VH-VL binders against Putative bifunctional riboflavin kinase/FMN adenylyltransferase (ribF). Designs and how they scored, part 19

Target 1, 179 residues: Putative bifunctional riboflavin kinase/FMN adenylyltransferase (ribF), of Geobacillus thermodenitrificans (a4it50)
Amino acid sequence: MKVHEANQGLTLPGSVVAIGAFDGVHQGHQAVLRQAVERSRQLGVESVAYTIDPPPRCRFQGSRMLTTLQEKLDRFAVLGLNHAVVAHFDERYAARRVDAFIRELTALNPREVIVGQDFRFGRNREGDVALLRRHFPVRIVQTVCCADGQRISSTRIRELIERGEWEQSTVLLGWPLSS
Short names: E, the ipSAE of ESMFold2; O, the ipSAE of ESMFold2 at other seeds; V2, 0.75 times the mean of E and O plus 0.25 times the DockQ between their complexes.

## First folded at step 10 (VH-VL; framework fv_axatilimab)

Design m6 (from e1 with heavy chain N52D Y60W; at its last look DockQ between E and O 0.73; V2 from the best seeds 0.00; counts 0 for: pae E 2.7 > 2)
Fold by ESMFold2 at other seeds, look of step 10:
Structure m6 (fold): chain C 179 residues (1-179), chain A 123 residues (1-123), chain B 107 residues (1-107)
Amino acid sequence: as target 1 above (179 residues)
Amino acid sequence: EVTLKESGPALVKPTQTLTLTCTFSGFSLSTSGVGVGWIRQPPGKALEWLADIYWDDDKWYNPSLKNRLTISKDTSKNQVVLTMTNMDPVDTATYYCAHRPYDFFSGYPFDYWGQGTMVTVSS
Amino acid sequence: DIQMTQSPSSLSASVGDRVTITCLASQGISDYLAWYQQKPGKAPKLLIYDASSLESGVPSRFSGSGSGTDYTLTISSLQPEDFATYYCQQYYSYPLTFGGGTKVEIK
């Protein structure tokens, strides 16, 4: 898997791009990422994970990240992604947030962009996917729930870890915790 | 149309606990990408941010007031509640709740505000 | 905490004047800066976000500029409805902080 900085201008003749913070690369994230790998193989193009470091709100130093950046990238590689593009907060501030993001995605020539239901881009009230759809073909992956019907999320996993429920947190995460 | 409205007592005695409710419409805290914050403004003075709560129940407090503030939400009622303990006359202010969007990269500023509610702290 | 220092604290101006208000942050805030307008007895109204992006419905006579720590709000030709107090606010990091305000008064 090749790793790129968002500001380095990776260009591809075609791609399928999964976008997300992917903190922990939990089972819900894996649904998005696996679909990107599957679709890229069907379309004969390369798969890309577009992510941000640190994850949203973790930059405020009041939240705990589930993975380091390197651990996240290693998990992308295990899932079979061809590329990872990492946006950093410092690189983000050097450009207008919306236009820069769209330019970076456009250079990847996405045949599809894949996001989870919770993804937000811009300030669109009907959900940010409509704004993204003005620029790219977008597929939305439904929220993944555990066997009891509750959402799998980084927030839920952090809560389980804080309670010492490491076995259940590992199940939702789908990877071993740091040990 | 996004609207927010603050409700609570107009008068509070020193040492009492203030409870303010923000009731909103035109958005939901059950879906991602939104937060609600509380901001106050003493008469004739500048704005001061108090607390934020997000759709996923993540919460942030002004550290100068952290031990006095509690923020919570009731998503089914479209309400956010702020509780502030040990009120003092210096806490006399107009209290606002406001909507704050959040996207993949970061937050935005407060784009919709309630009308504000004046709270006077006096014996 | 990021302190926001506005200047001037007040100014007097006539209709048609060009008005400039400055806001200095105690550290770099990467253009995560908003400007609000507030009239007496009313809630603040968002004018500009991300330092220079005009909020929908705000007249084009308002503009924002600057970078790093040094930001400005400009009203190119002051109108009667623009007499108000203006606040800057950073949303780069918590705690969120506002400037002290600039009251724009009729001369």
Scores: ipSAE 0.436, ipTM 0.798, lowest interface PAE 2.6, mean pLDDT 86
Fold by ESMFold2, look of step 10:
Structure m6 (fold): chain C 179 residues (1-179), chain A 123 residues (1-123), chain B 107 residues (1-107)
Amino acid sequence: as target 1 above (179 residues)
Amino acid sequence: EVTLKESGPALVKPTQTLTLTCTFSGFSLSTSGVGVGWIRQPPGKALEWLADIYWDDDKWYNPSLKNRLTISKDTSKNQVVLTMTNMDPVDTATYYCAHRPYDFFSGYPFDYWGQGTMVTVSS
Amino acid sequence: DIQMTQSPSSLSASVGDRVTITCLASQGISDYLAWYQQKPGKAPKLLIYDASSLESGVPSRFSGSGSGTDYTLTISSLQPEDFATYYCQQYYSYPLTFGGGTKVEIK
């Protein structure tokens, strides 16, 4: 798997791009990433994981990421991604972050962009993926829920870890705990 | 149309715990991309952020308040609740709840505010 | 914690004047900066987000500029309804912090 900085301008003749923060690469994230790998093989193009480091709310010292950046990238590689593109939060000015993102994705020539059901893009509450869809073909992967009907999320996994519920946290994560 | 409204006691005594409820409409905390925050303003003074809660139950608190704060939500009732322990006369302020949008990159500022509720801390 | 220093703390100006309010962050905040207007007895109203983006419904005489640590709110031609206190706020990192406010009084 090749790793790129978003600002270095990776260009591909075609791709399938999965987008997400992917903190922990938990089973919900894996559904998105595996779909990208599968679709890229079906379309004869390369798969790309586009991610941000750190995850949007984990920039603060009091927050514990489920994975380091390198651990996240290693998990992408295990899942079979051809490329990872990493956008760094503090290299993005607030007013230009959407345009930079669209420019970077456009260079990848995506045949499909794959996001989870919870993905939001832009400020509007309604139709968040509709803004992204104005630029690219977008596939939405259904939210992965555990047996009790609650979604799998990094926040929930972090809460389980803080309460010492190691067995359940490992099941939802699908990997050994990084700490 | 997004609306928020604060409710709770207008008067509390020193050392008591304040409980404030924010009831909102026009959005849901069961849907990703939203958060609700609490901000206070002592009379004649500047705004001070207290706490945020997001759709995924992520929570952030102002550390200057010595962990006196707890924020929670009841998504089925469209409510967010703030509790603040060990109230003191310096905590006398108007308390606001406010809506905050969020996307993949970051949060946005508070775009919709409640009208505020005045809380006086006095014997 | 990122401290936000507003200046001036108050000013008086005539209708039609160009008014400039400054906000200095104690570290770079990458344009994650909002400006609010607050009239007496009312909740704050968002004017500008992302340092320079005008909120919907806000008159075009309001504008924001600056980068890094130094940010400015400008009212190009002050109107009587602009009497208010103005606050800057960073949302780059927690804790979210506000400036001390600038009270604008119409002469």
Scores: ipSAE 0.466, ipTM 0.806, lowest interface PAE 2.7, mean pLDDT 86
ESMFold2 (binder alone), look of step 10: mean pLDDT 92; pTM 0.946

## First folded at step 11 (VH-VL)

Design n1 (from m1 with heavy chain S106M; framework fv_axatilimab; at its last look DockQ between E and O 0.69; V2 from the best seeds 0.00; counts 0 for: pae O 3.9 > 2)
Fold by ESMFold2 at other seeds, look of step 11:
Structure n1 (fold): chain C 179 residues (1-179), chain A 123 residues (1-123), chain B 107 residues (1-107)
Amino acid sequence: as target 1 above (179 residues)
Amino acid sequence: EVTLKESGPALVKPTQTLTLTCTFSGFSLSTSGVGVGWIRQPPGKALEWLADIYWDDDKYYNPSLKNRLTISKDTSKNQVVLTMTNMDPVDTATYYCAHRPYDFFMGYPFDYWGQGTMVTVSS
Amino acid sequence: DIQMTQSPSSLSASVGDRVTITCLASQGISDYLAWYQQKPGKAPKLLIYDASSLESGVPSRFSGSGSGTDYTLTISSLQPEDFATYYCQQYYSYPLTFGGGTKVEIK
């Protein structure tokens, strides 16, 4: 798997791009990433995981990441991704990141862009995935729930860890807990 | 049309627990990238942030008040509830709830506010 | 905690004046800075987000500028409806914090 910095010029003749923060690469994230790998093989193009480091809510200082960046990238590689593109949060250019994001995705020539139901792009509800769909074909992967019907999420896993519910957190995560 | 409205008692005695409810429409807390916060303003004083809750039940509290505050949501009722224990006359303020959007790159400030509810704490 | 220091605390101005209000953060906040307008008895109204982006429906006479720790709200030609109290607010990190306010009064 090749790892790239965002906005440093990766160009592909075609791709399938999965987008998300993917903190922990939990079972819900894996559904998105596996879809990207499967579709890329069907279409004869390469798969890309587009992610951000640190995850956006970690900018609220006090939110703990489930994985380091390297652990996240290792998990992408285990899942069979060809590329990872890592966007690092740039304090000076935060307000301009949306335009750069669209430009960078365009350079990847995506045959499909795959996101989970929790993915947000654009400020308001009208701007969720709709702006992204103006530029690319977008597939939304269904939310993955645990046996009790609740969503599998990084927040729920983090809460279980904070409460010491180790066995339950590991089941939802699908990997050993990070150090 | 996003709207929020605060409800709760106008008068509370010292040491009592305040419970405020924010009822909203035009959005759902089951929607990714949505949060609701509580902010208060003592008469003639600046705004003070109290707590936020997000669609995935992630919660943040003002650390100066953390042991006194609890925030929760009832997504089926479109409600967020703030509970503040051990009220004191210095907690007299107008209390607001407000909507806060969030996307892949960043959080945003409070773009829609309720009209506020005045809570007076006196013996 | 990030302290937001607003100046001046009040000012007097005439209709048509150019008005500037400053907001100083105790550390860099990367343009995660909002400006609100509040009239007596009303909720705050968002004017500017991301330091310089106008909220929908806000007149173009309002502008925001600055970076790092130093931010400014400018009203290029003050109108009668602009007499209010203005607050800055950082949303870079928790706890979210507001400036002390600037009351803009008729001279």
Scores: ipSAE 0.268, ipTM 0.726, lowest interface PAE 3.9, mean pLDDT 84
Fold by ESMFold2, look of step 11:
Structure n1 (fold): chain C 179 residues (1-179), chain A 123 residues (1-123), chain B 107 residues (1-107)
Amino acid sequence: as target 1 above (179 residues)
Amino acid sequence: EVTLKESGPALVKPTQTLTLTCTFSGFSLSTSGVGVGWIRQPPGKALEWLADIYWDDDKYYNPSLKNRLTISKDTSKNQVVLTMTNMDPVDTATYYCAHRPYDFFMGYPFDYWGQGTMVTVSS
Amino acid sequence: DIQMTQSPSSLSASVGDRVTITCLASQGISDYLAWYQQKPGKAPKLLIYDASSLESGVPSRFSGSGSGTDYTLTISSLQPEDFATYYCQQYYSYPLTFGGGTKVEIK
């Protein structure tokens, strides 16, 4: 797998791009990433994971990252992604972040963009991912829930880890918890 | 149309616990990409952020309030609840709840506010 | 915590004047800055987001500028309805913080 900085101008003749923070690369993230790998093979193009480091909410008080950036990238590689594109928060200015994101994706020539059900883009309230769909074909992967009916999320996994619920957190994550 | 309304007691005594409810319409906390925050304003003074809660139950608190705050939601009732323990006369303020959009990169500022509810802390 | 310092704390101006309010952040906030207007007895109203983007329904006489740590709200031609207190707010990181406010009094 090749790793790129978002601002370094990667171009591809075609791609399938999965977008997400992917903190921990938990079972719900894996559904999105595997869809990208499968679709890229069907379409004869390369698969790309587009991610942000650190994940947006992990910068905030009381939040912890489930993985380092390198651990996240290693998990992408295990899942079979051809490329990872990493956007760094400090390189994003609020007023230009939407246009910069669209330009970076456009350079990848995506045949399909794949996001989870909870992905949001811009302030547009006309529909989920509607602004992104004006630029690219978008496929949405449904939210994955655990046995108790709650969704699998990085937030829930962090809470389980903070409470010492190691077995449950490992099940939701789908990877071993490292010390 | 997005609407928020705060409710709770107008008067509390020192040391009591304040419970405020934000009831909203025009959006749902079952819908990803939204959050509700609480902000207060003492009479004649600046605004102070208290807490945020997001659709996925992620929560953030102002650390200056020494863990006196608890925020929760009841998605079925379109409500967010804030509790604040050990009230003191300096906590006298108008309390607002407000809507905050969120996207892949981070949140936006508070675009819709409730009318506010005045809470006086006095013996 | 990011401290937001507004200047001036109050000002008086006449209808038609150009008014400038400054907000200084204690560290860079990458344009994650909002301006609010608050009239007496009312909730704050969002005017500007992302430092320079005008909120829907806000008159074009309001504009925002600046970058890094230094941000400015400008009212190009003050109107009687612009009597209010104005607040800046950063949303770059938690805790979210507001400036101390600038009261604009119309002569």
Scores: ipSAE 0.459, ipTM 0.801, lowest interface PAE 2.8, mean pLDDT 86
ESMFold2 (binder alone), look of step 11: mean pLDDT 92; pTM 0.948

Design n2 (from m1 with heavy chain S106Y; framework fv_axatilimab; at its last look DockQ between E and O 0.64; V2 from the best seeds 0.00; counts 0 for: pae O 5.7 > 2)
Fold by ESMFold2, look of step 11:
Structure n2 (fold): chain C 179 residues (1-179), chain A 123 residues (1-123), chain B 107 residues (1-107)
Amino acid sequence: as target 1 above (179 residues)
Amino acid sequence: EVTLKESGPALVKPTQTLTLTCTFSGFSLSTSGVGVGWIRQPPGKALEWLADIYWDDDKYYNPSLKNRLTISKDTSKNQVVLTMTNMDPVDTATYYCAHRPYDFFYGYPFDYWGQGTMVTVSS
Amino acid sequence: DIQMTQSPSSLSASVGDRVTITCLASQGISDYLAWYQQKPGKAPKLLIYDASSLESGVPSRFSGSGSGTDYTLTISSLQPEDFATYYCQQYYSYPLTFGGGTKVEIK
């Protein structure tokens, strides 16, 4: 898998792009990523995971992340992604404009953009699925739930880890916990 | 129009648990990228952030108060609830709830606030 | 925790004056900086987000500037309704933190 920095000019003749923070690459994230790999093979193009490090809601000077960036990238590779594009959440890479994001995606020539059901970017609906659909074909992957009907989420996994519920957290995550 | 309103007791005795409810309209916590936070302000003093909760049940607490705070939501009632244990006279303040958008790239500040509810801690 | 140091704590000014309020962060916050206005007995009102972006419905006499750790709110020509307390707030990382406030009073 090739790893690229956001805003550094990657171009592809065609792609399927999955977009998400993917903290932990838990089973809900895997549904999105596996769809991207499957669709890219069906369409004869490359698969791309477009992600951010660290996720803005998890910017606690390194706390609350389920994985390091390298662990996340390793999990992308196991899932069969051809490329990862990493946007870095820092002063020099603080892309605050929706149009810059659309421009970068356009360079990847997406045949499909794949997002989870709760995807959004920008404030006051300025960047959402409807906006993406004006520029690209968008596929929404349905929410993955555990046996009790709750959504699988990084928040629930963090809570289980904090309580020492290791078996449950591993089941939802789909990977061994870091020791 | 986005509105938020705080409700709860005006007077609490020391050591008791405070429960505050934020009832809102004009948005839903089933909408991705939406959060509600709690902020307090002691009389004549600066603002202090307490906790946030988001549509996906992600939660953040002020670490100086972490073991005292619990935040939860009831999406069907358009409510967020904050509880704070072991109240002390220094916790006397106006308590606000506020709307906060959040996205894949960036967080945003509190753009809509309730009018606040004054809570006095005294025996 | 990111500490926000706001200065001055108070100032006196006349209608029409240019007013400048500063906010120092204890580390870089990448322009994740908001300014709020608060009048007595009222909730804070968002004026500026992302250090320099004007919130909808806020008069253009308000502006924000700065980067890194140093941020400034400017009121170009003070109006009677601008006498209030102003707060900066970082939202770069949790915990979210506010400055101590600047009370703008009539001279």
Scores: ipSAE 0.215, ipTM 0.719, lowest interface PAE 4.2, mean pLDDT 84
Fold by ESMFold2 at other seeds, look of step 11:
Order: C-alpha cells, then sequence, then structure tokens
Structure n2 (fold): chain C 179 residues (1-179), chain A 123 residues (1-123), chain B 107 residues (1-107)
C-alpha cells in the first residue's frame, strides 16, 4: 500500500475513495473499507483510504486515539487498500478550504466516494454529502451495530476501555488492543 | 432558529450539589456532529469552560473540575443536564449552555448561547 | 492545557479609532480560534471563527488575523455599539480555554 500526504498532488487515473477518521479501524470502519476495496476491483480502479491524523476529537483531552497512525495504516494494508492519503493537522491544514479538498479528490478521479451516513465537513453546510455529490458519485454506508444491537463507534470503544471492559472492546474493535 | 435556555436554582448552599438544565430548540442532539457545552463566568471575571456533550454521547470535562462534574442528555426532551458536586462560594457565577458542532475537517466554536443563569453559593 | 494570553486587559478609545486586540496561545492552535463580544448582562456573541472568518451578520469593520500562536482582532473604525468586552477562545483541543478578556471603553 502506498502512503501519501494530503495536498501533495497525488493523481490517479481512477479510484474508489473511502473517507473517514477511521480511528481504530473498528468493525464498522472495516465494513466501509472492504466495500471500497471490493468496488475498486469491480470497477478496475485502485482503492484509496482518505483519513486524518490525529482525528479532530482525539486532539481533545480525555479522548485517546485507538491506534497510532502507523497502526491505522497497517490495518488499512491488511484490508487490501492500494493507497492511503493522510491529512495531518498543522497550520497548512487548518487554513484549508472546501474547494481545496474537492480539488484534491478530483485529482484521484474517483468513480465512487464512500462515506459514512454521518459525514460532514465545513460549517453552515459549506461541505456536506450534497456538495460532494455535485462533484462525484457518492455511496453512503450505514452505521454498523454489534450483535448486542449497540452502535460500533470509536467513542463506544474508548468508553469500554476506560471502564476496563477489555473483552467487549476487543470484539467491537476487531483487532488486538494496542500495547 | 436555535435557542438555548438555562434553568436551575439561583441560590445553593456550600457542599450541596448544583443541577442545571439546558433546554434547547432549533436543533436536536440526535443530529450527527451536534454538541452542547457548559461555560461559567464568575462576576467580573473571564469565561471558564466546564463540559461538552455530543450527539453520540461523547463527553469532555474540564480536568480541574472533573471529579465534580457530570453531564448527560435527554434527546427526547431536547435537554442537557449538568451536575456539579460540593459547591463552594468560589463557584458563584453565571452559567451558560451553548451549541457547538463538530465535523471531519473542522472544529467549531460556540455559535449559539443561552442567556445564562446566575448561581450564588452562600451560607 | 493551552493557555490563552490576551492583551491588553482594557483600553480606552474614541469612536472612529482603529483598535487591535491580541491573543497569544501557549502552543500552536492551527487557526482554531474564536473571538466573542460580550456586553454587560448579556451572553457572549460569536464574531470571528477559524481565526479570520466573520460570523454571519457581523459588520465588516471586524477582522481577525494571525496564525500559529499569535492572533489579532481588529476593529477598523469603532462604532458606539462596539464598546464591550472581547474574548478569544481556542477550540483546537480540550480543555477549551478563553483569554482573560479585553474591555474596550469609550475615551
Amino acid sequence: as target 1 above (179 residues)
Amino acid sequence: EVTLKESGPALVKPTQTLTLTCTFSGFSLSTSGVGVGWIRQPPGKALEWLADIYWDDDKYYNPSLKNRLTISKDTSKNQVVLTMTNMDPVDTATYYCAHRPYDFFYGYPFDYWGQGTMVTVSS
Amino acid sequence: DIQMTQSPSSLSASVGDRVTITCLASQGISDYLAWYQQKPGKAPKLLIYDASSLESGVPSRFSGSGSGTDYTLTISSLQPEDFATYYCQQYYSYPLTFGGGTKVEIK
């Protein structure tokens, strides 16, 4: 899998792009990423995971990342992604405009863009799924629940870890807990 | 239109627990990327953030007050509740609740505020 | 924790003056900075978000600038309704923190 920094001009002849924070690459994320890999093979193009490091909410005190960046990338590689594009928080990223994001995605020539049902970016509807759909074909992947009916999320997994409920946290994550 | 309103007691005795309710309209905490925070302001002093809660029940607390604060929500009633234990006269302040969204790329500040409620802690 | 140091704590100015208020963060906050206006007895009102973006309905005489750790609110020509206390606030990471405030008073 090739790893790229956002805003460095990656160009592909075609792609399927999955966008998400993917903290922990839990089973709900895996469903999204596997769909991206499968669709890319059906369409004869390469798969891309577009992610951010650190996830914005994990920058806040009291929310730990479920994985290091390298652990997240290793998990993408296990799932069969061809590329990862990593957006890093820094002053360049904070100044980034919605149009710059759309331009970067356009260079990937996406045949499909895959996002979760909760995907949004930008304030006051500056960037949302509707805007994204004006530029690209967008597929929305539904929220994934565990066998107990509880939503699989990075937030839920962090809560379970904080409470010491290691067995359930590992089940929802789908990987061993980090050292 | 987004509105928020704080309610709770105006006077609390030292050591008692304060319970404040934020009732809001024009948005729902079932909506992805939506959060509500609590901020206080002692008379004549600066603003101090207390806690945030989000639609997915993610919660953040000011660490200097963490053992004293609990935040919760009742999405069906459009309410957020803050409790603060072991009140002291230094906790005398105006308490505000405020709306704050998140998304994938951008953090946002508190864009809509309640009018505030004054809480006095005195024997 | 990210400490926000706001300067000055107060200033006196006349209608029509250009006013600048500075806000220094103890570490980089990547433009996750807001400016609020607060009048006596009222809740704060958001003026500027993302360091330099005007909130809807805010007059163009308000502007924000800066990057990294150093941020500035400028009022290009003070109006009578601008006499208030102004706060900066970072929302880059928890705990969320505010500057100490700047009271802008009529001279």
Scores: ipSAE 0.056, ipTM 0.635, lowest interface PAE 5.7, mean pLDDT 83
ESMFold2 (binder alone), look of step 11: mean pLDDT 92; pTM 0.947

Design n3 (from m1 with heavy chain S106Q; framework fv_axatilimab; at its last look DockQ between E and O 0.61; V2 from the best seeds 0.00; counts 0 for: pae O 3.1 > 2)
Fold by ESMFold2, look of step 11:
Structure n3 (fold): chain C 179 residues (1-179), chain A 123 residues (1-123), chain B 107 residues (1-107)
Amino acid sequence: as target 1 above (179 residues)
Amino acid sequence: EVTLKESGPALVKPTQTLTLTCTFSGFSLSTSGVGVGWIRQPPGKALEWLADIYWDDDKYYNPSLKNRLTISKDTSKNQVVLTMTNMDPVDTATYYCAHRPYDFFQGYPFDYWGQGTMVTVSS
Amino acid sequence: DIQMTQSPSSLSASVGDRVTITCLASQGISDYLAWYQQKPGKAPKLLIYDASSLESGVPSRFSGSGSGTDYTLTISSLQPEDFATYYCQQYYSYPLTFGGGTKVEIK
């Protein structure tokens, strides 16, 4: 898998791009990423994971990241992604953040863009899934729930780890803990 | 149209627990990219952030008040509730709830505010 | 925690004056800075986000500038409705913190 910085622009003749923060690469994230790999193979193009480091909420209140960037990238590689594009949280786009993001994606020539049900970009007024759809074909992957109907999320996994509920956290994460 | 409104008691005695409710419309906490925060302002003094809650139930508290604050939401009622324990006269302030958007890249500042509710802590 | 220091704490100005308010962060905040206006008895109103972007419906006489740790709110020609207290706020990291405020009064 090849790793790229977002603002240095990867150009591809075609792609399927999965977008997300993917902290922990938990089973909900894996649903999005596996669809990108599967669709890229069906369409005869390469798969790309577009991610951000660190996830924005990990800068708040000292939240522990579920993975380092390298661990996240290693998990992308295990899932079969061809490329990872990393946007950095501190990096500031000019006044055209939405436009810059669209330009970066356009260079990848996406046959499909795959996002989770909860994905957003830009302020609600300018950017959302509908705006993405004006530029690219977008597939939305439904939220993955555990057996009790609760959504699988990095927030819930961090809470389980904090409380010492290791068995449940490992099940939701889908990867071994460091222990 | 996004609106928020705070409700709760105007008077609280020292050591009692304050419960404030933020009722909002024009957005839902079942939709991603949305948070609601609480901010207070003592009379004649600066603003102080208290707590945030997001659509995915992620919660953040001011560390200086962490053990006194609990934030929760009821998405079916479009409500966020703040509970603050062990009230003291220094906690006398106007309490605001406010909307905060969030996207893949960043959080944004509080773009819509309630009108505020004055809470006085005295015997 | 990121401390926000505003200056001046108050100022007196006349209608038509150019007013400048400074906000200093204790560390770099990468333009994650907002400016709010607050009139007596009312909630704060967002004026500027991301250091220099005007919120919808805010008059163009308001502008924000700066980077790193040093940020400025400018009112190019003060109007009667601009007499208020102004706050900066960083949203770079939790805890979210506000400046001490700058009260703009008529002289």
Scores: ipSAE 0.381, ipTM 0.773, lowest interface PAE 2.9, mean pLDDT 86
Fold by ESMFold2 at other seeds, look of step 11:
Structure n3 (fold): chain C 179 residues (1-179), chain A 123 residues (1-123), chain B 107 residues (1-107)
Amino acid sequence: as target 1 above (179 residues)
Amino acid sequence: EVTLKESGPALVKPTQTLTLTCTFSGFSLSTSGVGVGWIRQPPGKALEWLADIYWDDDKYYNPSLKNRLTISKDTSKNQVVLTMTNMDPVDTATYYCAHRPYDFFQGYPFDYWGQGTMVTVSS
Amino acid sequence: DIQMTQSPSSLSASVGDRVTITCLASQGISDYLAWYQQKPGKAPKLLIYDASSLESGVPSRFSGSGSGTDYTLTISSLQPEDFATYYCQQYYSYPLTFGGGTKVEIK
């Protein structure tokens, strides 16, 4: 798998791009990433994971990330992604960040962009990805729930780890716990 | 279209536990990229943030009050609940709940507020 | 924690005056700053987000400026409905913190 910084300008003749923060690469994230890999093979193009480091809420409280960046990238590679593109905040150009994001995606020439149900783009209050759809074909992957009906989430997994419920946390995560 | 309304007791005694409910409409905490926060304001004083809860059940608490606060949501009722233990007269304030947008890049400030509910703590 | 110091704590002004309120953060907050207006007995109302972006429906006489640690709310021509208390708030990091407020009173 090749790893790129978002500002370094990866260009592809075609792709399927999965977008998400992917903290922990838990089973819900894997649903999105696996679909990108499968769709890319069906379409004869390369798969890309477009991620952000650190995730916005994680930067507010530091070590609430389930994985380091390198651990996340290693998990993308295990899942069979061809590329990872890592975006970082540009604190001085917040408004231009959206334009840069669209430009970076456009260079990948996506045949499909795949996001989870929780993905939000812009200041909308619903699950609307309309701006993204104005530029690209977008597929939304439905939320993955565990057997009790609760959403598989990084927050749930962090709670299990904090209380020492390691077996359940690894089941939801789908990987060994970090370090 | 977005509305929030706080409900709970107007009077509590010192050491009692306060439970406040925020009932909202125009968004969902089960499928939306949003959060709900609680903010209080003692009479004549500045605003103080208490806690946030997001659609993915992620939670944040003011560290100066963290041992006293619990925030939760009931998505079937469009409600967020704040519990604050061991109330003291200094906790007398108007309590607000408010909506906070969130996207892939960042969180945003509180754009919609409830009307607030006054809670007085006295013997 | 990021302390927000707001000045002045109060001011008196006349209709038509230009009013400037400052907000100083104890560390850089990268333009993650909001301004709210609050009238007595009412909830705060968002005016400015991201330091300088005007919330929908807010009159253009309100503007925000600044960067890093130093931020300013300006009301270019004060109107009767603008007599209120104004708060800045950072949302760069938790805990979220507000300034102490600036009460704008009629002369």
Scores: ipSAE 0.333, ipTM 0.751, lowest interface PAE 3.1, mean pLDDT 85
ESMFold2 (binder alone), look of step 11: mean pLDDT 92; pTM 0.948

